# Designs tried in a protein design chat: VHH binders against Pentatricopeptide repeat-containing protein At3g56030, mitochondrial. Part 13

Target 1, 310 residues: Pentatricopeptide repeat-containing protein At3g56030, mitochondrial, of Arabidopsis thaliana (Mouse-ear cress) (q9ly43)
Amino acid sequence: STVNPNPTASPGRRTCVEFDNLIFKAGSSGDFEAVRRLLNSRVVNACFNTTATFKFLTNTDSYSSSLEDLRRILPQTDAGYTRKHSYETLIARLCKLGRIDDALVLINDMAIGEFGLSTCVFHPILNTLTKKNRIEEAWRVVELMRSHAIPVDVTSYNYFLTSHCYDGDVAEASRVLRKMEEEEEGVMSPDTRTYDALVLGACKSGRVEAAMAILRRMEEEGLSVLYATHAHVIGEMVESGYYALSVEFVMAYAGKDKRLDEENLGSLASKLIKRKRFKEAKMVLKEMSVRGLRMGDALREFHEKNVLQS
Short names: E, the ipSAE of ESMFold2; O, the ipSAE of OpenDDE; V2, 0.75 times the mean of E and O plus 0.25 times the DockQ between their complexes.

## First folded at step 4 (VHH)

Design b06 (framework vhh_7ocj_1)
Fold by ESMFold2-Fast, scan of step 4:
Structure b06 (fold): chain B 310 residues (1-310), chain A 123 residues (1-123)
Amino acid sequence: as target 1 above (310 residues)
Amino acid sequence: QVQLVESGGGLVQAGGSLRLSCAASGFTFSSYAMGWYRQAPGKQRELVAAITSGGSTRYGDFVKGRFTISRGNAKNTVYLQMNSLSVEDTAVYYCAASPEEWLKYLGSEYDYWGQGTQVTVSS
């Protein structure tokens, strides 16, 4: 009955992978009583549900039958962690498959059965709907959260913000930020993902100076700037013709992380060469050499012939 | 209410000059970055020049050495001096305002754009 905190399988006990394989076999063969027993017993063996637990559930054949069988047995699993997290795992799987209506049915099952409905259950649904640009439906899900007195958190708003920012829709992104500000004071604090989305949105809308200001703000707040955030800025500067500024940017951020520097300067040099911006490319390659940064084969060859000129 | 009003556009012959002005109101002009964008028929809108609140300037390579952006904070106005104009510079020119700090835009409006002013360069 006690959960063993040991992350490796004890002698004679099944691993989480073994439980997932057994559940796959049972679910694929229609033995849902075995699925129920396996979901209950895995907790005793210090195992938990993974992204693979319900992998037998797919978009092809049997999908309505398997889901109805799962809906029948899940309320019969042990109350608490087992039942709550089995629903959460299945909802995430359905969202990954694009089966949003089915996921909403399970949320209703959780609400009716009082099976610990919480904010995190809605995250995969909001994520999937916003990524598919089904924004009106995503806002209806936010209204569903409110109807169940479930708080809308920064992660939920970040899905909307990210979607609009990736589209370069600064007007809609600003409206999302306003909604976040209108939430109860002290609940909505921008995090690293909020700033990442804003930087991308500024870049996608051609507001390179705004992107730079946001990056400076992130550093002032002590937030880690993601490698992907740097890549977005560099890419947009080059696409928009800000060649000199892109060189200035990678130089200004150089010296803190060797891997980031190699990626930033190497990527920029390659993009500048492709655009035949040889003067700027040579400046970047010279700086890579001075800093001892590793170049890929193509950049090394270009550098030897065009910068070192020996 | 944020307002950006462009002026100074018109018809000019190749090799000539024009000076565009953009009068801004409804925000703290001195703390905003200002930009000039253009859109030619059948082309995407592109940034031609930008100036930060601190006065640093950036230009697209296709206009560098020909165009000069400047700002007059006392008059809440940004300018674009366009020299050595070519037929390829024919476009609608838009003034835009962008916060240097995004968190200042938790309000109702973010896309601050003027109505645009037509610049036509004849051969």
Scores: ipSAE 0.015, ipTM 0.204, lowest interface PAE 7.4, mean pLDDT 81

Design b07 (framework vhh_7ocj_1)
Fold by ESMFold2-Fast, scan of step 4:
Structure b07 (fold): chain B 310 residues (1-310), chain A 124 residues (1-124)
Amino acid sequence: as target 1 above (310 residues)
Amino acid sequence: QVQLVESGGGLVQAGGSLRLSCAASGFTFSSYAMGWYRQAPGKQRELVAAITSGGSTRYGDFVKGRFTISRGNAKNTVYLQMNSLSVEDTAVYYCAASPEEWLKYLGPSEYDYWGQGTQVTVSS
């Protein structure tokens, strides 16, 4: 309620931080009536919940009483957007705290109360379970989604795919892809995260050629490749001895994003120097110089001594 | 551009042997599953033999114990050793390259590459 006669040009973003701070104070002091009012007023001020909104909820002696108070006030928040997103934010917080059973209780509260239960509510729980390698429990959550007629989306499957691909388990990754194909209305469309997971799996299993095929498929579908995906491919090419191919790869993707180019060419040059592949390293450094890309100190010293003097 | 070039076909008498070769170019051979298929006049195309990138093999029921598929990743070539040939083995033999099974789930059948075929004729 503070009046400022000369507000900043971006009040909404500043106000979101302020609301998180006010909710933290209220929740920490046990004033859940204030938490309810703050959650309601946030939407009126064009603000939204963040990862910090329920940060006052921690694995301490007050956890159970605070959760019971939240379960009491959340149904009393303004219907629609405010109530739905407050439940979503709290469920995500419970997942971060490892309180999976309590997150499932809140999902049940949303279902019984008809508070707008949707696919995105399940994302934090699937993400947490798959990252902890609790795969059977994660599949039971998928069955829970089906029991509520909630569609299982590509993001939900991507959590399973990423988990198996991180382990280099291409057989289990294939089983996930088959389940995606079994979705009604035809084959579910892969997105950038699907391809990133598969490139990771190919790299973790030492299959550079498979990783390249996936990247070509991404380009054919008009999808943007993530920075992390490029790093996986470059690293695996160098580890597997595909030095010339690694140079061709970074050159083929160059010219679209200066920051990506600096990261890709710089990382590749460093890896090639470490492996004493000086011919390929000099080609990369020369291209960095021609394109005006920034070099880290070690690459700059190498370039000045070995490329600029040659 | 992707090319699969078959060789080693021809005319052979029943009980004889042939070795088919398929030279691959334009893609990284070692990551692909390779297969041999055949099609006799008036019949559907059938699997003869397949080999995964890891070297696991599978054979059609009519050729088990007589044919052997192998691959040479250094030469980007897949081979089919055909022993104890019979008149029923007469067909056009096609070399095929397919991405690993898990990669197939990402998209359409155009990721499969096919050679032009090589004729094998077994006379009595």
Scores: ipSAE 0.021, ipTM 0.232, lowest interface PAE 5.6, mean pLDDT 81

Design b08 (framework vhh_7ocj_1)
Fold by ESMFold2-Fast, scan of step 4:
Structure b08 (fold): chain B 310 residues (1-310), chain A 120 residues (1-120)
Amino acid sequence: as target 1 above (310 residues)
Amino acid sequence: QVQLVESGGGLVQAGGSLRLSCAASGFTFSSYAMGWYRQAPGKQRELVAAITSGGSTRYGDFVKGRFTISRGNAKNTVYLQMNSLSVEDTAVYYCAASPEEWLKYLGDYWGQGTQVTVSS
């Protein structure tokens, strides 16, 4: 999708980056009244908060004072989208900093103030807790969602599924899938990220054929396959010594998306070179050349030295 | 394209036997768990028998000791030997395939079904 740059290039209209820079300066200097005005003004200029909006918050001593100042001014921002999105952005920033308790305090602020608490507010908390293997705390957050009558969506379950699948823990992955089944039938359907997690789990448990079968199922359901999903399969094939199969796999998916082809064949060639599988690596590089695919610097050097000059 | 084609259904008298076959194509059969399910009119679909890629079997309580599931990986076929049939076994029998037992949530590949009718 191409965005028309003309309206955003207007001299009288600030960009999202300009707002982030102004908020950073105001927050860093302790001018929280300016932060409040900038958060309100941002929406009027059709800009949105980014991951950089609250970047002035850090894990230093000044951080504690800044958070309390933000808790004071956020209820005073314009009601609706501005206030809701500002809370969402700050919660995500706190989660990035590992400040889960502070994020939960903000959720409570949103609930008490009726500031548009919704499912997406909980996503960064579940993501952070599951990535840190704090699984019991993550399930308590799910119960907090239920206590506020907020539906537990497929994205929330995907965080648990991805965590267990990353560890190759098929038993715990199965337990999460059963909990998803226990939700009302037809309300929760597996999505692209659910299948990605399951492919990862199959790969981490050494089940290459199962991974390929899941990928095929995903395609039959009309879901787009992520570049990451292909990367999981390629990585596991190489890790397990299925070199010829990995070449066949990337060739079978080649010819439809040039960017995907560059990622798949380039990644495979690099992994094969690292494992000293030069015969297979040369086959992949030759195919990249024939298809006109771009190579990174290291692959280009290897190709010139070992394929073109031999 | 994945296809599961059931055969061997029909009308049989109580105490008789039937052998159902399910021919699979379009996937790597040997890596899939295979199962037989049945659905009687007005009832929910229930598990009859399952066999893993490794050959381990499981049976529904009401068919254990009477039915035997087996697979022929060379022929991409799963079989259900049905002995000592009773009127209560009357149902449409469906063949299903899943890549692994733990991945059943994804929904199995399903055949069209084959009717088994047991007369008294």
Scores: ipSAE 0.069, ipTM 0.371, lowest interface PAE 3.6, mean pLDDT 83

Design b09 (from h03 with Y109F; framework vhh_7ocj_1; at its last look DockQ between E and O 0.01; V2 from the best seeds 0.00; counts 0 for: pae O 14.8 > 2, placed apart)
Fold by ESMFold2-Fast, scan of step 4:
Structure b09 (fold): chain B 310 residues (1-310), chain A 122 residues (1-122)
Amino acid sequence: as target 1 above (310 residues)
Amino acid sequence: QVQLVESGGGLVQAGGSLRLSCAASGFTFSSYAMGWYRQAPGKQRELVAAITSGGSTRYGDFVKGRFTISRGNAKNTVYLQMNSLSVEDTAVYYCAASPEEWLKYLGGFDYWGQGTQVTVSS
């Protein structure tokens, strides 16, 4: 009946938010024995770590000593889920802060301590490195995965694929696809994010027709289309001067998801107004009004002045 | 920017031969799959032949044994040798290219030439 293990705590039990607040207070005051006890006790309350759990770690040098204290206490947390999840959460927090070298130290700590190193531990570091265009370091992380007999999954390859596709680098994207094909048959199945990356790559290389073909293929394979995938196509259509086609595209996909429609039509209207394509912009805004879609303040003002009052 | 330029088309008598060439530029030719398609008057475009970067070939049903696709990576060119031509081979012939690894996601080739006319008379 519940999808949240601790949506409401019993009297005397702590919620996930309460644990995060207590750990923040303990960590901020340098009480790492309290942090260790709180990490151990949260599982008995059906509560799990979040990225907020280690929020006392920041981008400032004033908190650098806190990582060494965490490295001391984490091996002393209860073995199994508690220890593994605490390392995973801390690695994700360090990646979010851009503290890549510190995240790699923790991955090494997990490997040496045999704390159940898994594919998902590497996802935040690969994501961060590829987003920062530190591709050579990201491939070294892939080699680190292989050295520990950890399978490189479709999610890991998707980070590389997305990075090269964002740059419009078809050659490098093709090399990544080739590496995916070289994995064991049946292990590497393209997913929604694989198709999203390729749509992005087609768009960034100026190939609107290719992007539409990939999107159609994605739908034929029964995959759910991301909001981001539509955004890539709309952006490239406008950038390349396919104004009428962009209107046709958002109309064709309208009527299935109100939030997607608000994002697609709103974004397109804003882009068309910025390019002074007022005829097409008015068509989009009129459709938003007819469908009862919410407009941001700027679009609402433009619509009232230029569509509703005419 | 990818560019494909077809040549070698023209008028030929039934039973004759033609060799089409497609000069490619703007990409690393040796890593691309190449293909030839044709569109006859009033008909849909259809596959004539395709060749992978590794040299594996595929042919349309009605050209097997008569047509041969080949590639010259040093010249960035793909060729279509057409033998035993019949009136039914009359069409505009298009060169096509795609990064080989993208083909399954595209459902086909995504770069196309302007086409070269082949007319076979009785």
Scores: ipSAE 0.569, ipTM 0.800, lowest interface PAE 1.3, mean pLDDT 86
Fold by ESMFold2, look of step 6:
Order: C-alpha cells, then sequence, then structure tokens
Structure b09 (fold): chain B 310 residues (1-310), chain A 122 residues (1-122)
C-alpha cells in the first residue's frame, strides 16, 4: 500500500521497487560492485532512483564503512544522468539521516571529479538546514554554491523564505526578498512557492487580509493557486485558534473555483467539528448548502442533524 | 504590535496649511514604505502620498504640488505638509505602512492608523 512501483516499466522487466530491493540486499551484504551494476542497469530499464534506493545506508556504527564504499563506486557508475542522479539521491538520503557534513563531502567529490555540480544537488542540504532552523549554516552553503559558480535559484531562496515565514519573522523574510530582487541578470522570478511562503507568513502573523491580497496577486500573475496552499492556510488558522478568522477567510475567497470551494469549506468544517467548534462549523455548512457545494457523508450527516433538522 | 498614530489634524481656513504626523512603533521603521491616504464622506479611500525606505516619493494626482511627504527615521515618524488647502481636502487622513519588499506581493499597504480629521473651512 506504501509501495510506489515504476509506472513506466514494461511487462517482464524489473520495476523500480525490484531494483531498490536488489540494491538494498546488495548494499546490506557489502556487495558494492553489485550496487554499482544495479545503479547502471536500472536506468537502462527506465527506472529512476527513489527515496528507497539507498535505504540500506543507516545511522549505525557500520554506516561509515558503507558510505566510504559508496564514495568509491559512485564515480564508477555510467557518466551523465546515471552518475549525477546517484549522487543527488545519496546526498538526499544523507540529509534525511541528518548527516549534512557527509553530504558536503559528496559535494566536494563531485567538484573534484567534475561530475556536473548544479543547483539541484544543494537543494536537499538547504531544505534540511532551513527546516532545522540552522539558518547561518544554510547561508554558508549558499557561499559554497557561489564559490563553485553555482547560481542560487528561486527554489533555494524559497527554503529560507518558508523557514522565516513559518516563524513569523517578517524582517528576515524581507531580507531574503531583497536578495532575490537584487540577483544579477534578472533571472530570479518569484514562483508559486514564493507566494505560498508569504501567504504562510501573513497567516502566522494573523493577517487575513494580507494573506488574501497575496493570493489575489498570485492569480493576477497567472500562478495557479494550489489546493495545498489553501489547505495549509486553513489548517494553520485552526491550529492557532483563529476560528472566526478561518471562517472569514474561506468566505472572502469563495466564489472563484467551485471545486476549490468544496475542498476549502469542507476541510474547514471538518477541522472545526474535530475542535468542537460546532457553531462555526454550522456557519460553514450553511454556506456550503447555500452555494450548492458537495459535502462528504460525515459533513452531510452533521448538517442534516444540526442545521436542517434542529 | 504595529502601531500608527496620526496627529496634527484639525480645522483650518481655506488657503491655509497643516502638518500631519504619524508616529510609528512595533517595526523597523527605516525598512518600511510609508503613506498617507484620505477618505472624504461618501468617497473611496485614495492615495495622498507615499514614500519608500530610500526616500522616493509618489503623490495622488489631486495633490498638484501642494503636499509634501517626508520621513524622520530617527523619530520613527512620517509627515505630510499640506499647503494651499481647499474645502475639497476635507477628509479623514490615514497613515499606512508595509514592509517595502512585500508591496509587490500585497498590492498595497498592510497596516493602517485610526486616522485624523482635517476640516477645511471656507
Amino acid sequence: as target 1 above (310 residues)
Amino acid sequence: QVQLVESGGGLVQAGGSLRLSCAASGFTFSSYAMGWYRQAPGKQRELVAAITSGGSTRYGDFVKGRFTISRGNAKNTVYLQMNSLSVEDTAVYYCAASPEEWLKYLGGFDYWGQGTQVTVSS
């Protein structure tokens, strides 16, 4: 149920799951020549590396030996996509394990070997550091990127923005925005994630009108407003105890997309019911009924018992 | 908590002058864009003047050189010098502020004062 098999595999060929299982067995038994061959072979079989590919690498006393073996065999994988993606996947695995210094060793290996460093190999490192609130270290990684002439992209800045906005740190978020505006050659264009971070920052500060204004700007800029963006905002308002404000938000934004309205109002109603905010939940359900929005079975039952029948 | 407190309003004779002040607190004043808006009875709120953190200014078309916005960063205060006032300038004047880098994403000012009444008699 948790397995995500390779959707492009032909009948009779190995799947991405099968390759990951073979690599797990080989790595766990110390057969790193087999790991090297499987990393090459999976690409020939139209299989990308996954988050499970280096799962045999763990945080045990034996893991230092496994990493050294991987450092030995990765340069020996097929050049181009295969080798680059293997490094990217391993760096991401090391970041998941909290082994940032080891991830930086692999960055250095790629630089010395001239294996095609690019901005995307740094993304897991920046993401992990900013999520852990290790902002000074994250900026040192940006300095490292610049020392290799690797451009800092909008995705990289968005990790900083999201972290500062999650903390409600408007001053630091503003400094990141200034850096983005000042990037040379005008290649830095804000994207959906930039706006999402600022919406989060407005919500964390209790500024519903600001959050709505930013969402309106997203629409005017031609950026799609994702369900996830709205769900995050609604969730944060409810978690922060802004129940009346959350109702105001969904009502003010409603009317632009019926499917989005169904998801937003339905999700809010469900969250309010869970929090025992029955008066607010009934207001949302009444509005869903007035607007002709579909309700899930649980919401419909609540509405029938508490709004229509009472 | 962001706080904007206007002062200096009142009754003035047509052709006269007033100086409005807006004392700001709860944010790094030198990093914010500041502005003045007004709302006359039955009218929409309209821009009077705005000033960036770097001192660049912008005025509503109706100002026609009569008003000057300025900022005293050491005093966390934005000013509006209003000269050659007419009855048409009678309104509530509001101080506004936003982090300058957010203006592009907000499409306007984020924080507002309570307003100060300016009444111009003939």
Scores: ipSAE 0.436, ipTM 0.756, lowest interface PAE 2.4, mean pLDDT 86
Fold by OpenDDE, look of step 5:
Structure b09 (fold): chain B 310 residues (1-310), chain A 122 residues (1-122)
Amino acid sequence: as target 1 above (310 residues)
Amino acid sequence: QVQLVESGGGLVQAGGSLRLSCAASGFTFSSYAMGWYRQAPGKQRELVAAITSGGSTRYGDFVKGRFTISRGNAKNTVYLQMNSLSVEDTAVYYCAASPEEWLKYLGGFDYWGQGTQVTVSS
């Protein structure tokens, strides 16, 4: 089916998924001119790239040739947002494939071509490196950013902070915080992810009270709390044997967000059951029932057998 | 490995003075906040005094100007000068340390000494 190049044909509002599928077919068949056209067309149709856009690029024998072809056609995409967005999307894909060096090559392409290199372009690289505990390499990437006069933002630092906090390395986490404070270009303010990392660090170090204090601070500052942040605390409380405290915790935060309540109470109930803390589990499940919260199948079964029949 | 070793505790008469010392090792002393806590029998551990890397100090409400915390960076030691001691000051005194940046966010100390006994007799 010859993609009719007639730009005037108002293609029916193709969905992002449809564009991704078309790009997949084109890329898989080696038709990179079609890929180029589709990348242009989707933006014109207000359909942005997704994590699936370059899914045809895989760690196979065709990887090198495909990357070469992509590097050839991306500069030929529409200038501005389309081109920049395509580079960002491809870089993210490369990072997902573990091809960090190739991602850096594309960064160089962007720099040379002046295709809108920005801080966000580096986020997937930093995220991937820090998750793999390649910390020194990640710092080299930060230096690369600086060499291009690109500011290092709070998101970039959060990747490092999260990594160290996950490892329970308080000293290194503190070093990162210090660096954040020393950034000259504006008062770098911690964001929700920053606090999430700190809560994680507190939990990993067995400091549940500290984690709670951080959560209170977040509330005082009017920051939104991630589901993951609550999960860290709940997990650590249960792991440390603070069963009554965990129940108190989820009850204290219940009533603001139904989805959060379902997640927190459900997760806690499951964890308590796994630890054979049935008294506390029943308390949580009763509360879920009273509040009309959705239970997973396993919890529902437990509730029916142990709470409703008693 | 982080080590905090307290010294200077002992028996003293009411109205007397003691000087506690805490020798720190295993971390960059100059970048850490230091503190003293105490715990009396049957009571909760409470802050006596804290000092930042920059020299800012905080004291517990019961101190009322009687105690002074100081630090010697050259010796990696923190001191607690205690004057006008009373029987109520009898407790185990603990040295504590934490990266200052961490304290800003977590509000608690990370490392603790084994403690030194202070007994004030009537």
Scores: ipSAE 0.024, ipTM 0.315, lowest interface PAE 6.3, mean pLDDT 90
ESMFold2, look of step 5: ipSAE 0.416; ipTM 0.744
ESMFold2 (binder alone), look of step 5: mean pLDDT 85; pTM 0.870
ESMFold2 (binder alone), look of step 6: mean pLDDT 84; pTM 0.860
OpenDDE, look of step 6: ipSAE 0.000; ipTM 0.201

Design b10 (from h03 with G108D; framework vhh_7ocj_1)
Fold by ESMFold2-Fast, scan of step 4:
Structure b10 (fold): chain B 310 residues (1-310), chain A 122 residues (1-122)
Amino acid sequence: as target 1 above (310 residues)
Amino acid sequence: QVQLVESGGGLVQAGGSLRLSCAASGFTFSSYAMGWYRQAPGKQRELVAAITSGGSTRYGDFVKGRFTISRGNAKNTVYLQMNSLSVEDTAVYYCAASPEEWLKYLGDYDYWGQGTQVTVSS
């Protein structure tokens, strides 16, 4: 669980931003005893680690010495929440820097020290490996999870599913779905990201009708549809020549969220103009104008010249 | 890319038999769920029979054990053996295909053939 600052905390207590700034200064100057004390005192002041907590750690000449210093002081932080979440935060930072082997060393440190290893610590590693298409290494990390009796959750499988779906690899995506089904019945529930990945996969494999069916099923399950999910469908409709259907699609979803409408109609208009589908593009721009939706500079210029002057 | 081609339809007398075939191309047939649907003039499309990639079958209640679906993975073909035909079986028969694991998210089959006419006379 993530600990948030206590809402009743004194206004005089240091904020999470203030702690991050102090840790940045201490880490940048090589004062790792100060880093250790700040990590401990952060929890006392009802603050928590953020993505910026270890931002001083970068891919520079001092990387190796700074990591060695962090590995020395982290076991000396207060047991429980402080130590566990400091390791989790650092592992996420190492993944962001592409230092996967070092992240795995920290996981081993957590396991040996019995510092409360959990599913969440593996997420950044799986995310990074699958995004870099290092799929075999990612599956070895799943085996590492199993060796520590850590359950493989829907989020972990979604990283693999998204990677294969992005490539339009229906066969590999199907193997991931089968593995998800093989997990204990009732434990693994598809979520918004599962459906987003499948819509992406249908689109990348040229299956517009399938993408629309999955989107409809997602809505029937009561899941919130992401802006990215709409973008996948719009992009594939245009790529496959379903121009009239793409206009109908963005119109059908219009009127609920102004920012979504600006993104959907704006991106569709731009794609239609690029493909010289001026009739459909003008229809979309006219609807944007009627709804008072904001247009980027290029679309506003095109609209003024080709729609308003016509 | 994906193509489903139905064959074997035609005119038969009530009580007769027909064997429909659906030749598939453009996908890994052995991993796909296959189905047969039919649509009579003025009626909605209805499920006749379905077969999973593993060979499990299910049938529409109107075929009453008269029809048998099967698959030949070596030939990339799904079959529908239709016995004891009645005039009510007159329809266009469509072959359908979907990746097995995606079917629950799709709610229906992904790919469809053009159909083959079956006419049963009294």
Scores: ipSAE 0.429, ipTM 0.714, lowest interface PAE 1.9, mean pLDDT 86

Design b11 (from h03 with G108E; framework vhh_7ocj_1)
Fold by ESMFold2-Fast, scan of step 4:
Structure b11 (fold): chain B 310 residues (1-310), chain A 122 residues (1-122)
Amino acid sequence: as target 1 above (310 residues)
Amino acid sequence: QVQLVESGGGLVQAGGSLRLSCAASGFTFSSYAMGWYRQAPGKQRELVAAITSGGSTRYGDFVKGRFTISRGNAKNTVYLQMNSLSVEDTAVYYCAASPEEWLKYLGEYDYWGQGTQVTVSS
């Protein structure tokens, strides 16, 4: 989980950045009672933990007892928001450092102490394990969630889905979808990230037409298509040699979002130039010019020399 | 790499029977939904029969009670048993495949064979 910094600070009060700097100094010097006091005082200054709050923890501090000192002082922070979010922020930091076993110890601390363990605490762990292809360990974390009566949400399943889709492993991706459909507790509905993962999987398995069909279904469900989703399709079309289709695709989606158009047409033109598909690249650049879309420096130079001079 | 190869088509007299086979390769057959479609000259492609990975079947209105779809996961093959054939069954028959859970997102089958001709004479 991530905590937003205070967007507005009262005159004369410390900012979230100032608190992070003070916590960094205290943690680096081993003054964990100062860390505890700073975490508590953050609330009275309307500040929140950020991704930088526990930055003094690194993967090289295995020589220190810094984590054990934090485990000692965190139960002594103010109950409720401060304590819960301090654990969440620290778990996220440990996951970023690849210290998964340490993150699991903190989850156990939260469960034993009844410190408000929730679904979002598990997200960074599942994200890190699935990205590192440690899939069996990730499923054991899902079992841990269930043992604590914590609901496994669509975001949790999306990490598994994305990992298998990135590998082009349609069979494993299908098994994840089946597990999502079998959930008895609550409502499990595919979201924008579910569709993005499926488009990625279709692309990684070389199935461009399937990717386009999934995009259509996403739109029929009333979901907005992400830039990343378009990028998967465009990239795979070019990699697979569907140059004419890639031009048709970006043209079909053009005219609704200027920033998306600049990214789609610009990216496609660059990829086509790199593959020496100059005929298709010139078509894309002409369309960018007609629509008044911004070009990066390299594309502008190519356009001036090869399209405007033609 | 993915390939669907239909076989068993040919010429048959009205009232006769044919068994079509579709041999699949390049994917995990046992987790895929399989289907048979047909298309006659000047007509739209239509569903003949479908079978889920779990063995549940669905049939087009014009073939229900006459055709039977089945699958042999050990041989990576789907079959269409066609009984009581009529001249109206004359068409090119296509084998189709999709991951079962993806089918609802695709709205149609993802992989298609080249087709096999079935001609029913009077």
Scores: ipSAE 0.414, ipTM 0.713, lowest interface PAE 1.9, mean pLDDT 86

